# VH-VL binders against q09220, part 1

Scores and structures below are computed, not measured.

Target 1, 207 residues: q09220
Amino acid sequence: AVVTPSIENHKMENASVTISKVPISHRPRGFTAGSDSKKLAVQRFKLLISDFLSDAQLSKSIDVAAVGMHKGKSMDDILDDVYTRLRRTLSTKQISELAKAQKGLVEDLDEKSAKLVKARVKRMIVYSFDPAAEQIHKYATRPSMAFALIAETINERFVGSVKDLIRDVLTPKEYDIFRKHYHPHIFKLDNIGNNTEAVRTTTHETF
Unless a header shows other numbers, all headers, positions and changes below count from the first letter of the chain; Kabat numbers aren't used for antibody chains.
ipSAE, averaged over its two directions, is called F for ESMFold2-Fast, E for ESMFold2 and O for OpenDDE. V2 adds 0.75 times the mean of E and O to 0.25 times the DockQ between the complexes of E and O.
Where letters were taken out, [cut] stands.

## First folded at step 1 (VH-VL)

Design b1 (framework fv_burosumab)
Fold by ESMFold2-Fast, scan of step 1:
Structure b1 (fold): chain C 207 residues (1-207), chain A 120 residues (1-120), chain B 106 residues (1-106)
Amino acid sequence: as target 1 above (207 residues)
Amino acid sequence: QVQLVQSGAEVKKPGASVKVSCKASGYTFTSYYMHWVRQAPGQGLEWMGIINPSGGSTSNAQKFQGRVTMTRDTSTSTVYMELSSLRSEDTAVYYCARDEYYGSDYFDYWGQGTMVTVSS
Amino acid sequence: AIQLTQSPSSLSASVGDRVTITCRASQGISSYLVWYQQKPGKAPKLLIYDASSLESGVPSRFSGSGSGTDFTLTISSLQPEDFATYYCQQFNSYPTFGPGTKVDIK
């Protein structure tokens, strides 16, 4: 039997699109129609996110997201692009299921479905292109020492704020665990003879 | 083909230190964490710690804190485990073992083992 | 630390026999358990991960099952090359191993 999410599936996707320490926005587009990495991404999202989107809708969402990341678009712009493309293909049944999940009033169905779809697409994008985020999701409740090393790996790979990206895509439980175990080094500027150098000198809990 | 090749057997006196190497080939060295596991003669397996070959961060089992140091050299794709203040009960085969993927904490490939004997 | 126990400590069986080895955890570990095979003088070899997933290249006569605290490794038709010690390992927290089960072929 295969356990959800599959370690084998995760390992294969990583092998298909592995460029260590390159920012997501600068990675070549690896998720195209008919590629193995795209097929694995579609299957993985079904396992990680209880999603009512069809394989075709997920595949299209991945394509749009990959293009946006390759072009250096912001996450908000990528989510808008994906949702604009996807909203026309949502069935009445899919809209109804999204509304049920939201526990909301019918009056705001379009707005609530848009919010839920964008949230799921955001998680899909992050997990598909960041192996560390996917591993945190898979192992969220595990008190593993490797979790501290995963935090180092995430911190190494991004230019700018790791916490903002992670906070937005992890579940509250995942984020709480990450926050408690993530202790990135503090950068300090050292001014010796007017030479400025940024170095990691201490470890401090953030978030 | 993935290979982990370890340094040869060592004989040490009590109180000495030993440094075991593990040279990796056949994959991207910095993409997989590496663990160290030991096995005393006729006994079971005991986890010692983990290193991220990329950033160099380590986490060691509580039993070995203060005595074990794990390092790596990315230019040679080699990880090292140094154990100090050796005692007779440190006599064991020491293995390096590759983490399956970013903190799975189980091991898909193992080195052949290095026998360390601590004798008076 | 999570403690693992294995039963039996050792067994002898004939070629073709079905062999079952049990691993018990001192607390719930979901499905975060792996099985290794170790032959004399050799490093361990991964057989089963996530309690029930067969590692690539491992013969289909090996299977794993269980969740929570109780796990089993089954060899459906024991072969001469299966002479080995089998270890379970949990990865729900810092890695710990069971004491091993030695399988001798009669």
Scores: ipSAE 0.043, ipTM 0.508, lowest interface PAE 6.0, mean pLDDT 70

Design b10 (framework fv_burosumab)
Fold by ESMFold2-Fast, scan of step 1:
Structure b10 (fold): chain C 207 residues (1-207), chain A 121 residues (1-121), chain B 106 residues (1-106)
Amino acid sequence: as target 1 above (207 residues)
Amino acid sequence: QVQLVQSGAEVKKPGASVKVSCKASGYTFTSYYMHWVRQAPGQGLEWMGIINPSGGSTSNAQKFQGRVTMTRDTSTSTVYMELSSLRSEDTAVYYCARDWEYRGYDAFDIWGQGTMVTVSS
Amino acid sequence: AIQLTQSPSSLSASVGDRVTITCRASQGISSYLVWYQQKPGKAPKLLIYEASSLESGVPSRFSGSGSGTDFTLTISSLQPEDFATYYCQQLNSYPTFGPGTKVDIK
């Protein structure tokens, strides 16, 4: 038996062709629950992220992910694209806060563990983005039916709480490290259940 | 002042490998994707692949699968393209080009000057 | 892969002439089409992005139009410095280039 070389680039081409054959009747879906439930989930995601990121930055990140998927990019490439776009649009203050959070996460880890934790945090950030109905609508007007399937796939990944996504992405060890070293303005793990905090973020200091 | 400066011309024998460099300056290196494009003498432009300098992820044209490797060094703001198992048909000018980053795959707004690679015995 | 064709393959025109070059895609690419100018011995230069948007610093005599599968590059009044080969490129998926149109000034 021999090790199979990477065929990611070829798989992306096949995925793009397959997706483009999706029926026209396929429409972008939100959450599988009712409209009130979808609004609550969107609000929870925004409470966790939008205090650190502006609505414009969040919208652009969703745009990058949607366009990357429409163009047939791999999930890892889309993750890199979203993270790169975020860093490009961050203010000096936001860059400083992100650097502090990243340093805190990995300061006591060896290089291999640091890379793994950073990669999983990037994936968690992407999966925490909820493509609001308005953002989906903006891209659903594109001629390609591929976007409808991609939007549904993105929405499927946002079903449930952000805490569940974090748990599923990080190992228990990594989650413990993340909890100890996260910056309050980037991730508000304990604020998900309180919508009244949307006006002003509660600060949690753990490092 | 945004610039991409490539390494000098190379002459290689069939079966050898060549590694072309592309040094970026005048902008944030990790904020823009980089593409590699080649052009055989008297022929048109041919896309080879893309690299995200931030994470190092790559995507290569199927024609070059298994022969092309793209890497970067963030400390020197340099992207590399290595092509192995060279054939006479690989004789071409190789260009690096910056993607006008907004969504990726938007436009190649800045190009390197090109590196001539000649494959002959 | 998405294939691009250009017409004509070459042309010869006088200074002051209006020149039109067409680019056709084998499938719909929305407005994800870019035009480049390449002069002999030089790297390509971006002219038009997203089918019709003029790149900063490019003379206003250049314009682009089209969507879907049919696209046109127009030079309203050809100048001596416009001697070049013009390439279209699609970026709707993995990038592909047209074969080029060579513009010779008589």
Scores: ipSAE 0.000, ipTM 0.442, lowest interface PAE 18.4, mean pLDDT 68

Design b3 (framework fv_burosumab)
Fold by ESMFold2-Fast, scan of step 1:
Structure b3 (fold): chain C 207 residues (1-207), chain A 121 residues (1-121), chain B 106 residues (1-106)
Amino acid sequence: as target 1 above (207 residues)
Amino acid sequence: QVQLVQSGAEVKKPGASVKVSCKASGYTFTSYYMHWVRQAPGQGLEWMGIINPRGGSTSNAQKFQGRVTMTRDTSTSTVYMELSSLRSEDTAVYYCAREDYYWSGEAFDIWGQGTMVTVSS
Amino acid sequence: AIQLTQSPSSLSASVGDRVTITCRASQDISSYLVWYQQKPGKAPKLLIYDASSLESGVPSRFSGSGSGTDFTLTISSLQPEDFATYYCQQYDSYPTFGPGTKVDIK
């Protein structure tokens, strides 16, 4: 059995992550001393936004977000910085495509374009600098919170490999815990629970 | 000509507050972060905090948390740094400095001339 | 906080000499290091950013090198106007400065 000292299964099943739960100055942590946490954050953000940006635009947008977090800038300032960079480097069509990524808010409303893009960037920042991901790395106590964040990303119709998103958030050890113990909360799998082999196969082929 | 011009020297008593201004000219004020850095006599440079002139949001060094307040006025292109509960150890030259992340890798490319703040009884 | 140390604390050299100043970080900061020059009574002036990139308008006798935790500022042929204190600064996290190296010209 896997012991989760901080959260009951019921709370994990219904966990939700909002930006207010992510410290503004928070940075991703690794388990090894001397790990380049900024590089890890950059890699995560790159994966999430790569479909929309050229290499040069992607690199600068990631740097703006990561440096802002490390310098302790407010979330609103980080979002403004990234959005300003994106607006200057992307076409109107590309900005519109980013705005349309938010499920249920896809409308031809000019006033909402900045808000929709900022909401998507916010989700990408939360994914990259997620305290749930840090807690999983540090404690292995709240896997369902990372799953809730991944589910939010999937729900926004983010184009990318679900396998890669899950692997990017979790360490190999945490991914092993995820595939064995918490898959039903995200994948709603029937009768898989105890079967390690079936769980592994299903996790990689669910989407 | 890009310039940062600071207010004049101040002499304060312990327990008082001081407010230093930094007026920007020659560039788009809201497009660059502004930092505050101080230097005690004969000592090195110490970072105090950062302000985004666009939204007015700030982040301060832990050592100054609760004592420092940074603000800006976009109509005059001016940032302000107010330090309260002054102690003799706050005697220093206070600088504002612009961050240029476009060309200079987030270095402080333009500095104000400095404002001497002396705290004495 | 990331701590920076500089060596030497001070040096004296003749015009035309090659001068090297080192900066060491308490942890890996990649290439996120800046060098400043400060003359007595004046604000610091940017010299080098991203460890090795020369700021526009700065004489080519100044150069920077290094990555990770060890960095060097070199002045290839010291001039009278180079009398100053030199500071390194990191921006991998909240900005911190080294204690400075004073260069006095003989």
Scores: ipSAE 0.000, ipTM 0.436, lowest interface PAE 18.6, mean pLDDT 66

Design b4 (framework fv_burosumab)
Fold by ESMFold2-Fast, scan of step 1:
Structure b4 (fold): chain C 207 residues (1-207), chain A 122 residues (1-122), chain B 106 residues (1-106)
Amino acid sequence: as target 1 above (207 residues)
Amino acid sequence: QVQLVQSGAEVKKPGASVKVSCKASGYTFTSYWMHWVRQAPGQGLEWMGIINPSGGRTSNAQKFQGRVTMTRDTSTSTVYMELSSLRSEDTAVYYCARDQYDYFSGRYFDYWGQGTMVTVSS
Amino acid sequence: AIQLTQSPSSLSASVGDRVTITCRASQGISSYLVWYQQKPGKAPKLLIYDASNLETGVPSRFSGSGSGTDFTLTISSLQPEDFATYYCQQYDNYLTFGPGTKVDIK
């Protein structure tokens, strides 16, 4: 690779040190899934998300994407390359821990809060397969923005690898809808009335 | 010319450990991920795990977690696979194989070592 | 874990025959499938990647097709050097191999 972007260039909220690098004895204990306040549940989820992709995994994924861009690969090819690499670095234990954590986040929430959590998970999965290829070309003169967009797309797509976790969060009816709209082409077609919202969400700039 | 050259055949007793080496040449060692695959006599191929030679990170197949350790030495462009607590069913040819990465993605094995026969017998 | 099955487990054919081998995945894997050829006493050799792309140096009589869960490897006119065991492999979620299909002389 001739380009090595830094994770700091992405201005991501949960970048730098992941919970997975903190010894288990130093992590908050006595936290019971679904029994805490909404604030604590949200904070716990953020820590789990940061633990899901280590700084090293994210940095390596950005390196792979940068090389693909330099070689003129399409966004679809770049995302497939990165996604394949990320899947190979996930342990069965990490996947299992995430499943247990997400189940616990919903158990003791009121219906409105549970619906918001489910909506977020659904959006991440659906949009993970709708890359912002057009934005890559637009930001060719802004390397840090291009790399940050790729990093965001990778994070969204990576969540898709944990598809079985979604079944624990969604109702059977919601899961059926999600399953039908998991394919990007179907999502775009079935969401014509909300196309502006979908495009805004998937191409959102956070820096 | 890309080459992966493995260490020679080993005969081990049940309960022992074996460490197989795979020396790479003809390309930038740290630019391609390396896999280990085994094949018992007359049986199919079984994936054991992967190592990133750059950072040394590994991901092992669930069946081998706790028994397999993969390491590398960047100064000699060599990858190692150590399997402990050997049983008769571990008798197999062990292969190292390079992920076809070329700085883009790892998808499949473009180059394989010649294989190392490990026999576990009393 | 994604499981792969191959059919047939073995087949007997004559030189010049058209041979078709199938590989089926337990869940959708897009086109993330590879085919290898292994001759007795040798390491496997890459034939086809991304379901349908022929590796450089591999004879044009080999071809691959399929997507999702169903894939095929075809040898349009079997040659003496093609008698071997053929394996499919997926790389969508970790790595798993099919059990292999042995192609023998009639």
Scores: ipSAE 0.000, ipTM 0.409, lowest interface PAE 19.5, mean pLDDT 64

Design b5 (framework fv_burosumab; at its last look DockQ between E and O 0.03; V2 from the best seeds 0.00; counts 0 for: pae E 18.3 > 2, off the site)
Fold by ESMFold2, look of step 2:
Structure b5 (fold): chain C 207 residues (1-207), chain A 122 residues (1-122), chain B 106 residues (1-106)
Amino acid sequence: as target 1 above (207 residues)
Amino acid sequence: QVQLVQSGAEVKKPGASVKVSCKASGYTFTSYYMHWVRQAPGQGLEWMGIINPYGGSTSNAQKFQGRVTMTRDTSTSTVYMELSSLRSEDTAVYYCAREGYWDSRPYYFDYWGQGTMVTVSS
Amino acid sequence: AIQLTQSPSSLSASVGDRVTITCRASQGIRSYLVWYQQKPGKAPKLLIYDASSLESGVPSRFSGSGSGTDFTLTISSLQPEDFATYYCQQFESYPTFGPGTKVDIK
């Protein structure tokens, strides 16, 4: 079942994502997207996931996501596909660390509330990525272009916006408990700063 | 079912230009990059450039920079290559070639046009 | 640009012979190498992609191997229809082709 998250009164600016224009005279995207773009996307995702997942696990997860976005799958389905494939590659240490985090969350909140907190976090990730996924489906003529578009879309400012949304959809108590058990080893949930602006737009000048 | 059909042979004088067409059928034209490759008589294959038929963006091999223009017409599923300021050394067979995509196989040229002979002589 | 070399430049062999052709890249290209066959007067035809994967409809006597900088095309039992020139091509970056290996049947 899908759960609609609670949204505070801040305007949701994360639906607008900028996609930079790549000079065609220097580097055609079709020739290098598979290898160079994956490396860049992996590094960009580490701003959120930390070193918990290996480069290989992130690279495979990005492969699954890029193919799904190119084919026009919903972001919900893409995340389910990523999770399903990723869990089969987790080490016993990673499984133990996730289980410990989940147990702590349940002990500090209760099982029902812990499920709702995780559902809200997932919903904010979906909400943040939906506009980018739509642009990638519309404009990436090949899966390899989806890698390049993912890498260009997911920058430090975008990741900071995802972190802000996670904080905004949880109560202060829920956020402190989630952070206590998941930060920093599983998720990086540090503040961006005291007073900063994030200006984003979506474009199709790349294609 | 996939077919790339090129325009007929051309004879040109030095200094002229030539425009070769490549009409695609049997697949979604805008989903595959198209390349141009030439082969001088008795010689090997030489890559000239690439066009993204979705948006029309192109990149050319440095050797041909400033002399080659690639375009496409999505309504007729056709790509074009125009080579200007022709020299006798441009005498070659010119091929269009479709780039395979990542989803099921690595990048390679999976389908080729039949070739267009361009002869540059005075 | 990534330079490819091929060895030998030409060869003559009898029907039934085992033929090997090598391709070497000037820098590492992982497995991003393909092999084409070109018969006189015709466009190149894809034989092998991703260094070792056989294209649909290509006879099993053809095989490819290698990674990094050193690659090999093998024809295990040469047939009369294998008279052709064979090209390697890399797709790590802008495509470049090897100079070709001409195979003549004695």
Scores: ipSAE 0.000, ipTM 0.418, lowest interface PAE 18.3, mean pLDDT 78
Fold by ESMFold2-Fast, scan of step 1:
Formats: sequence, C-alpha cells, structure tokens
Structure b5 (fold): chain C 207 residues (1-207), chain A 122 residues (1-122), chain B 106 residues (1-106)
Amino acid sequence: as target 1 above (207 residues)
Amino acid sequence: QVQLVQSGAEVKKPGASVKVSCKASGYTFTSYYMHWVRQAPGQGLEWMGIINPYGGSTSNAQKFQGRVTMTRDTSTSTVYMELSSLRSEDTAVYYCAREGYWDSRPYYFDYWGQGTMVTVSS
Amino acid sequence: AIQLTQSPSSLSASVGDRVTITCRASQGIRSYLVWYQQKPGKAPKLLIYDASSLESGVPSRFSGSGSGTDFTLTISSLQPEDFATYYCQQFESYPTFGPGTKVDIK
C-alpha cells in the first residue's frame, strides 16, 4: 500500500495550517501570500524532487516534510530529515543524476549569478523565519539551491563545493553556526561508513 | 548563443492531436525548466505548463489538464508539447520558452522559440 | 487567478519621445513582475525582470519600477526599433499576462 496523491495533498495541507501559529511580527513582510502562491511553491518542490525519487520515496518525503513543517522546523532541517531517511534507499543512478545536475549548475555560474546566489544563501541561513511559506518558496523557485543542499546531504562528494560557496558568503562565526545547526549530519559521526573505522567523535573539533 | 528552434506550422481538423517540438542549443539543456505559452491570433499570451528536462516531470495549467502532454528527449535536447482533442479555439501560435537560470525568479522567460502556428479548421 | 491590466491599450509616439506604460495587478505580487517586447510575427523578448532589473543586452533606455500592485515600464527616448507591443507578466502565482500595450508610430 503506497500513499496516493490525495493523501499526499492532505498531509501538505495540514502542514500549511501550522503557519497560522507563527506570530505576525516574526513573519516576513508580505507573508499574507495567497493560497495560490503557496500551492505553486509546493507544486514546484514536488516537480523538483519527483524527478529523482520513486513514487514511494516521494510519498515518504512529502510525509516527512509535512510533519517537519507542522513542528515548525526550518526548510533546511526538513530537507535534511527527508534525505537522511532516504539516503540508504537511493540508487547509484539517482545519486549519479543528482551529481550531473549539480555539476551543470556549478559550470553555469557566472560572476553576477554567483553574487546573487551567495546573497540568497546567506539570507536563507541567517533569516530562516518561515519554514512552510517562505523557505519552501525559496527551494521550489531555486532548484540550484535545493540540488546543492540535497547533494550535500546525500552524497558527500559535493560537500566541498557547497561548503566553499557557503564559506564565501559567511563570516567565520556565521559559518560555525551553519555547520553546527543546518547541516549537523555532515559534521557529526557517520554511522553508515566503513565498519573498520573508529568512531570519529573529535571530527567536529578539527573541522 | 542560446537558441530554441520549433517545428513548422500545422493544420489540423477538430478532434485531432498536434505535437510541437522545440530543439534547444547553446546551453546545458537539463539545467533549465522549459515552458509552453500560446497566443491566439490578435490576443494575449497564455501559459500552458512547465517541464523539467532533467527528469521529464511536468506541471500543466488547470485549463489544459488532461489534454496537454509534455515530454523531452535529452539525446536531441528537444522538448515536445502534444495537445489533444483540438477545437477551433486552440488555433494559436505555440511558443516554447526557457525559464531564467540560477538567479532568476520562477516562471519568467529569458529565451523564446520562434513559435509554431497551429490552425484548427474543418 | 491574479489578473493584470495595462494602460494605455495603445499609444502613438514619435522617435525621441518618453513613453510610459503601466501594469496593475488585482492583488499584491511584491516585485514578481516581468516586461516583454513583441514585434509582429516574432516571439516575445525579455526586457525587465523582478520589476526593475534590466536583462543583459537590453538598451539602457528601458527601465522598470514599482512594487505590490502598480508597475511602470519607461522608454526614455523611443527609437524606431521600439515600435512593438509590450506585455507585463506576474509570477507571484501561476503565470498570467497583461493584455498588452501597442506602441505605434504617430
């Protein structure tokens, strides 16, 4: 039994209701974005991730995302939760396809585009103020950012490129906050790794 | 330089289907969303839907749901738009349009194909 | 759906004139507005995105302004090649276009 599109839609609708619990003073200006704007953001997020995931993985991802949004998690944390759970179920083909997408994005970065991406990455990290409305919109509208974060979570081969971009936009203090909060899994013990390796509890100190 | 080259004009009878192609060149085909927009003679522009050329996922405007199918072929860097159950009001120029890359907002179109005239007549 | 209106529907102008075209949205769209130029028998061409950002390769005589519901496209000194129909488009929600403003020779 797999989750149908109607159940998936119900879970996403439930998650969007939690935005009403965020104080208005803590919402971005213009947060009264209509139902159509929110539906567009969700639809684009689905469009982005459905190309890489099976129906079962997509349904599971939407369910995990809906729960995270209901709990008021940032979109970065929600993506981390989704892809941490899916990491072991992704095929080599899916990982390779994400790698190709990431490579294309890096190769097409000109100076103007890099500057704008850096500014948006900094705002996303520093000003994560509305996980369900604003941050979904950012990820849905900017596949390059979603792919970079997904690649960092799923395949550590891209972590260097993503970290270099993030380091370039943040001060050393801001970068320290980022590595401890938004992508803790890449700076913590890797329990999926080589069985012959000792636990690397001090890796965070040498980073 | 970016180019989108579309297939030639079509004349169809009511009830038929039409399939329009759009061949992309001058950029990484799979890195940009592609949209379809139509324009009836003497009228304005109307958005039809979007395709992600990377994996082939699509999202169509509600008005065209059930009648429009978008596909792509990555080996030829070509997107296709098939519209079925044609009626006279489907007579229009059909455009493929590339969504702006990386830093652009979603759903604005930086490059357009030259257009394909589809005429639906008895 | 977000509806866009343009004013005027058409105008006649001479080379060297300053031309102003207005686009109004039925609800707030922040800065999510784009301007296109379309010449007869040709595809639309992107002029301005995010309400005020000039697309690369577009002459500096074109400029955009506005936010929320009221937007303006200005051509500071009209040239012969600028005679065309101009369309606004929003992307706060599913894309919709204005009805167009035709700029004709006087």
Scores: ipSAE 0.000, ipTM 0.486, lowest interface PAE 10.9, mean pLDDT 67
Fold by OpenDDE, look of step 2:
Structure b5 (fold): chain C 207 residues (1-207), chain A 122 residues (1-122), chain B 106 residues (1-106)
Amino acid sequence: as target 1 above (207 residues)
Amino acid sequence: QVQLVQSGAEVKKPGASVKVSCKASGYTFTSYYMHWVRQAPGQGLEWMGIINPYGGSTSNAQKFQGRVTMTRDTSTSTVYMELSSLRSEDTAVYYCAREGYWDSRPYYFDYWGQGTMVTVSS
Amino acid sequence: AIQLTQSPSSLSASVGDRVTITCRASQGIRSYLVWYQQKPGKAPKLLIYDASSLESGVPSRFSGSGSGTDFTLTISSLQPEDFATYYCQQFESYPTFGPGTKVDIK
């Protein structure tokens, strides 16, 4: 009688990470209309999130995001739109670097797990930006106001929060492997102690 | 040329803390992870932890959880490792090691500091 | 944590001898294995990365092979300057080191 060991499928209880929506109670403070807020958003993005993309690429991405948020699109859709547009402008070098990162991730985790990790990371980004998007949709009277709100949203604390969320949804191994292949140049996933908040505080004109 | 220069030898009493520094030069400081590895006299290498390129995010080996603090000063291109509640078994040479990154290479420790001897004695 | 073992723990060989050191991982680590040389009183030096890739400036008498769980470092012709301890290290997860292999030259 070959006792087939019953592989007890330990149902990994999906610990529902209750992402506490940090209520952004901040009414959009005075926005500088136009090019300065967008530039600030680009700079903060490069500093805190990724310096992988050129200023031009980021500028266009922020345009897409700002318009999407203003129109009330879901952050998931917005990210997809940004990605779709961005991939058309990537240099050969950028494409190669991303391909390498993806390949490495798949090699270490397998294809299914790699997809899951990327999906989890994307979800955390979506959840983190949802409050900002909602505020933009609700309070921005024009797309240009979204630039200022995006710039305000992108800060060290925000990035830290996103990082924490990503760490919470990944196993230590997954996180290590992810950071191994997605170099900080591509994704700045760690807390950035940037003393450089001396970025140009553009004077908020309250209209 | 890439260089990692560590602080000098330390002698500490049990229960005290030690802070070792690692000054980096010859490369973009904020582009590389830094690790700490120690080696007890006549023993093998033991990984302690990792610090990110940009600031204070760290991950430590479980053995050192709660006792080790890693920090980074971008203005001086220096990484610090502080070990608290020192014990005799913490007597070792402590190394900073850069995690290497190249376009087509896996990650590894490509550059090491010269090591800092920490002696814990009553 | 992934554990690494090395064999032998120590060996003595003459100049010109072929030396082989093995490293075994507790689980599959693909090719994410590196070899270091450490001389007395010095920091480790990278020799081999990705199981078989020779680091720049390392003599060609050094070679690495293996994948999965079993890896080998070979010195084709031992030189006097090769007196050292050799360590394997994996990057499949958080870094772990082998216990080291001491090579004494007769």
Scores: ipSAE 0.000, ipTM 0.537, lowest interface PAE 11.8, mean pLDDT 85
ESMFold2 (binder alone), look of step 2: mean pLDDT 91; pTM 0.916

Design b6 (framework fv_burosumab)
Fold by ESMFold2-Fast, scan of step 1:
Structure b6 (fold): chain C 207 residues (1-207), chain A 124 residues (1-124), chain B 106 residues (1-106)
Amino acid sequence: as target 1 above (207 residues)
Amino acid sequence: QVQLVQSGAEVKKPGASVKVSCKASGYTFTEYYMHWVRQAPGQGLEWMGIINPSGGSTSNAQKFQGRVTMTRDTSTSTVYMELSSLRSEDTAVYYCARDRYEYVWGDYSPFDYWGQGTMVTVSS
Amino acid sequence: AIQLTQSPSSLSASVGDRVTITCRASQGISSALVWYQQKPGKAPKLLIYDASSLESGVPSRFSGSGSGTDFTLTISSLQPEDFATYYCQQYNEYPTFGPGTKVDIK
């Protein structure tokens, strides 16, 4: 049998469900076409926000990513920013090894294939240098996976600021905590992680 | 050192229930999921289900739906597996096993530490 | 549910032999595969996780390889303590185990 833990309002069964314990193939994936799509996306996003706040306590890479999202950067640019910040904490030997590994992975590939491989490598690098995630190398990219799931959620028939979506989901107290750290914008991402179209809402708190 | 210590062997009649315990030590009990696996004599391993020791939430294999109940006691760092309506084919060694990855970051994962096993014999 | 098959079901080998055991999944499981060793009367012991990662404290003669649906456990030079039953297990979905491969002395 296929096992899909529901993010539905079945309180007795999933009140204690942790999204990280669900196989990646079974995790919620943002809006679905048809009825209840917004309601499902809101519930999915609430679980991701809870994990995001937990991650923020453990890793500074999330702060860099949140700043990039707030400024309306593409996911590739955000991952580059995270990589650059993590790179500054690395030894000369580690920097050299990473540069050699990246070149070795892409030097014989066409441009499209090279871009896909580079995106995957950046996600793996972000995960590898996150202290909270070092025990789970198999699933790599714990922080980046949260961003990918957020991007999937906002790509589906939602227009407006991610900040507005978060405000709709969180309690006033939770929102006040979140808004002091994260003000992401809503983005459309193409299949390779580049923005093809972005819907950015200027908030009264930003310029 | 991480250690999982299970309760002793049980002999039960058909139709009865059995409750097996697994006491954890050497790590933070609430940070790792716990699994239950059984093995009938001369047969392979069969997964029964998983429990989150922090919140107490469970997921059971379809074959055991309605017959297995998993619980935990955080004050004693102990998980329990209760199997009801016992049949002769439930005769097996029952193991608890720790999920390798912490619940904060982990998906379902390898079982890195196992209990010694509890033999449950169902006979009339 | 994902079904696992193992080949061979049993084999006889001598100390010093190279032993190869195969595990096949009914559908793709990426690298979400584990190998366990079980000796008579004992609980299984984790050997290899994520298809190819050697568990701490496990001798280097054990190695794993594969991805997707086809996986292999290799013992490069069989030792007396290696006679046991070996199980593969997937964790891409709810866990399932292979039927086991018994490694007996020749």
Scores: ipSAE 0.000, ipTM 0.431, lowest interface PAE 18.4, mean pLDDT 65

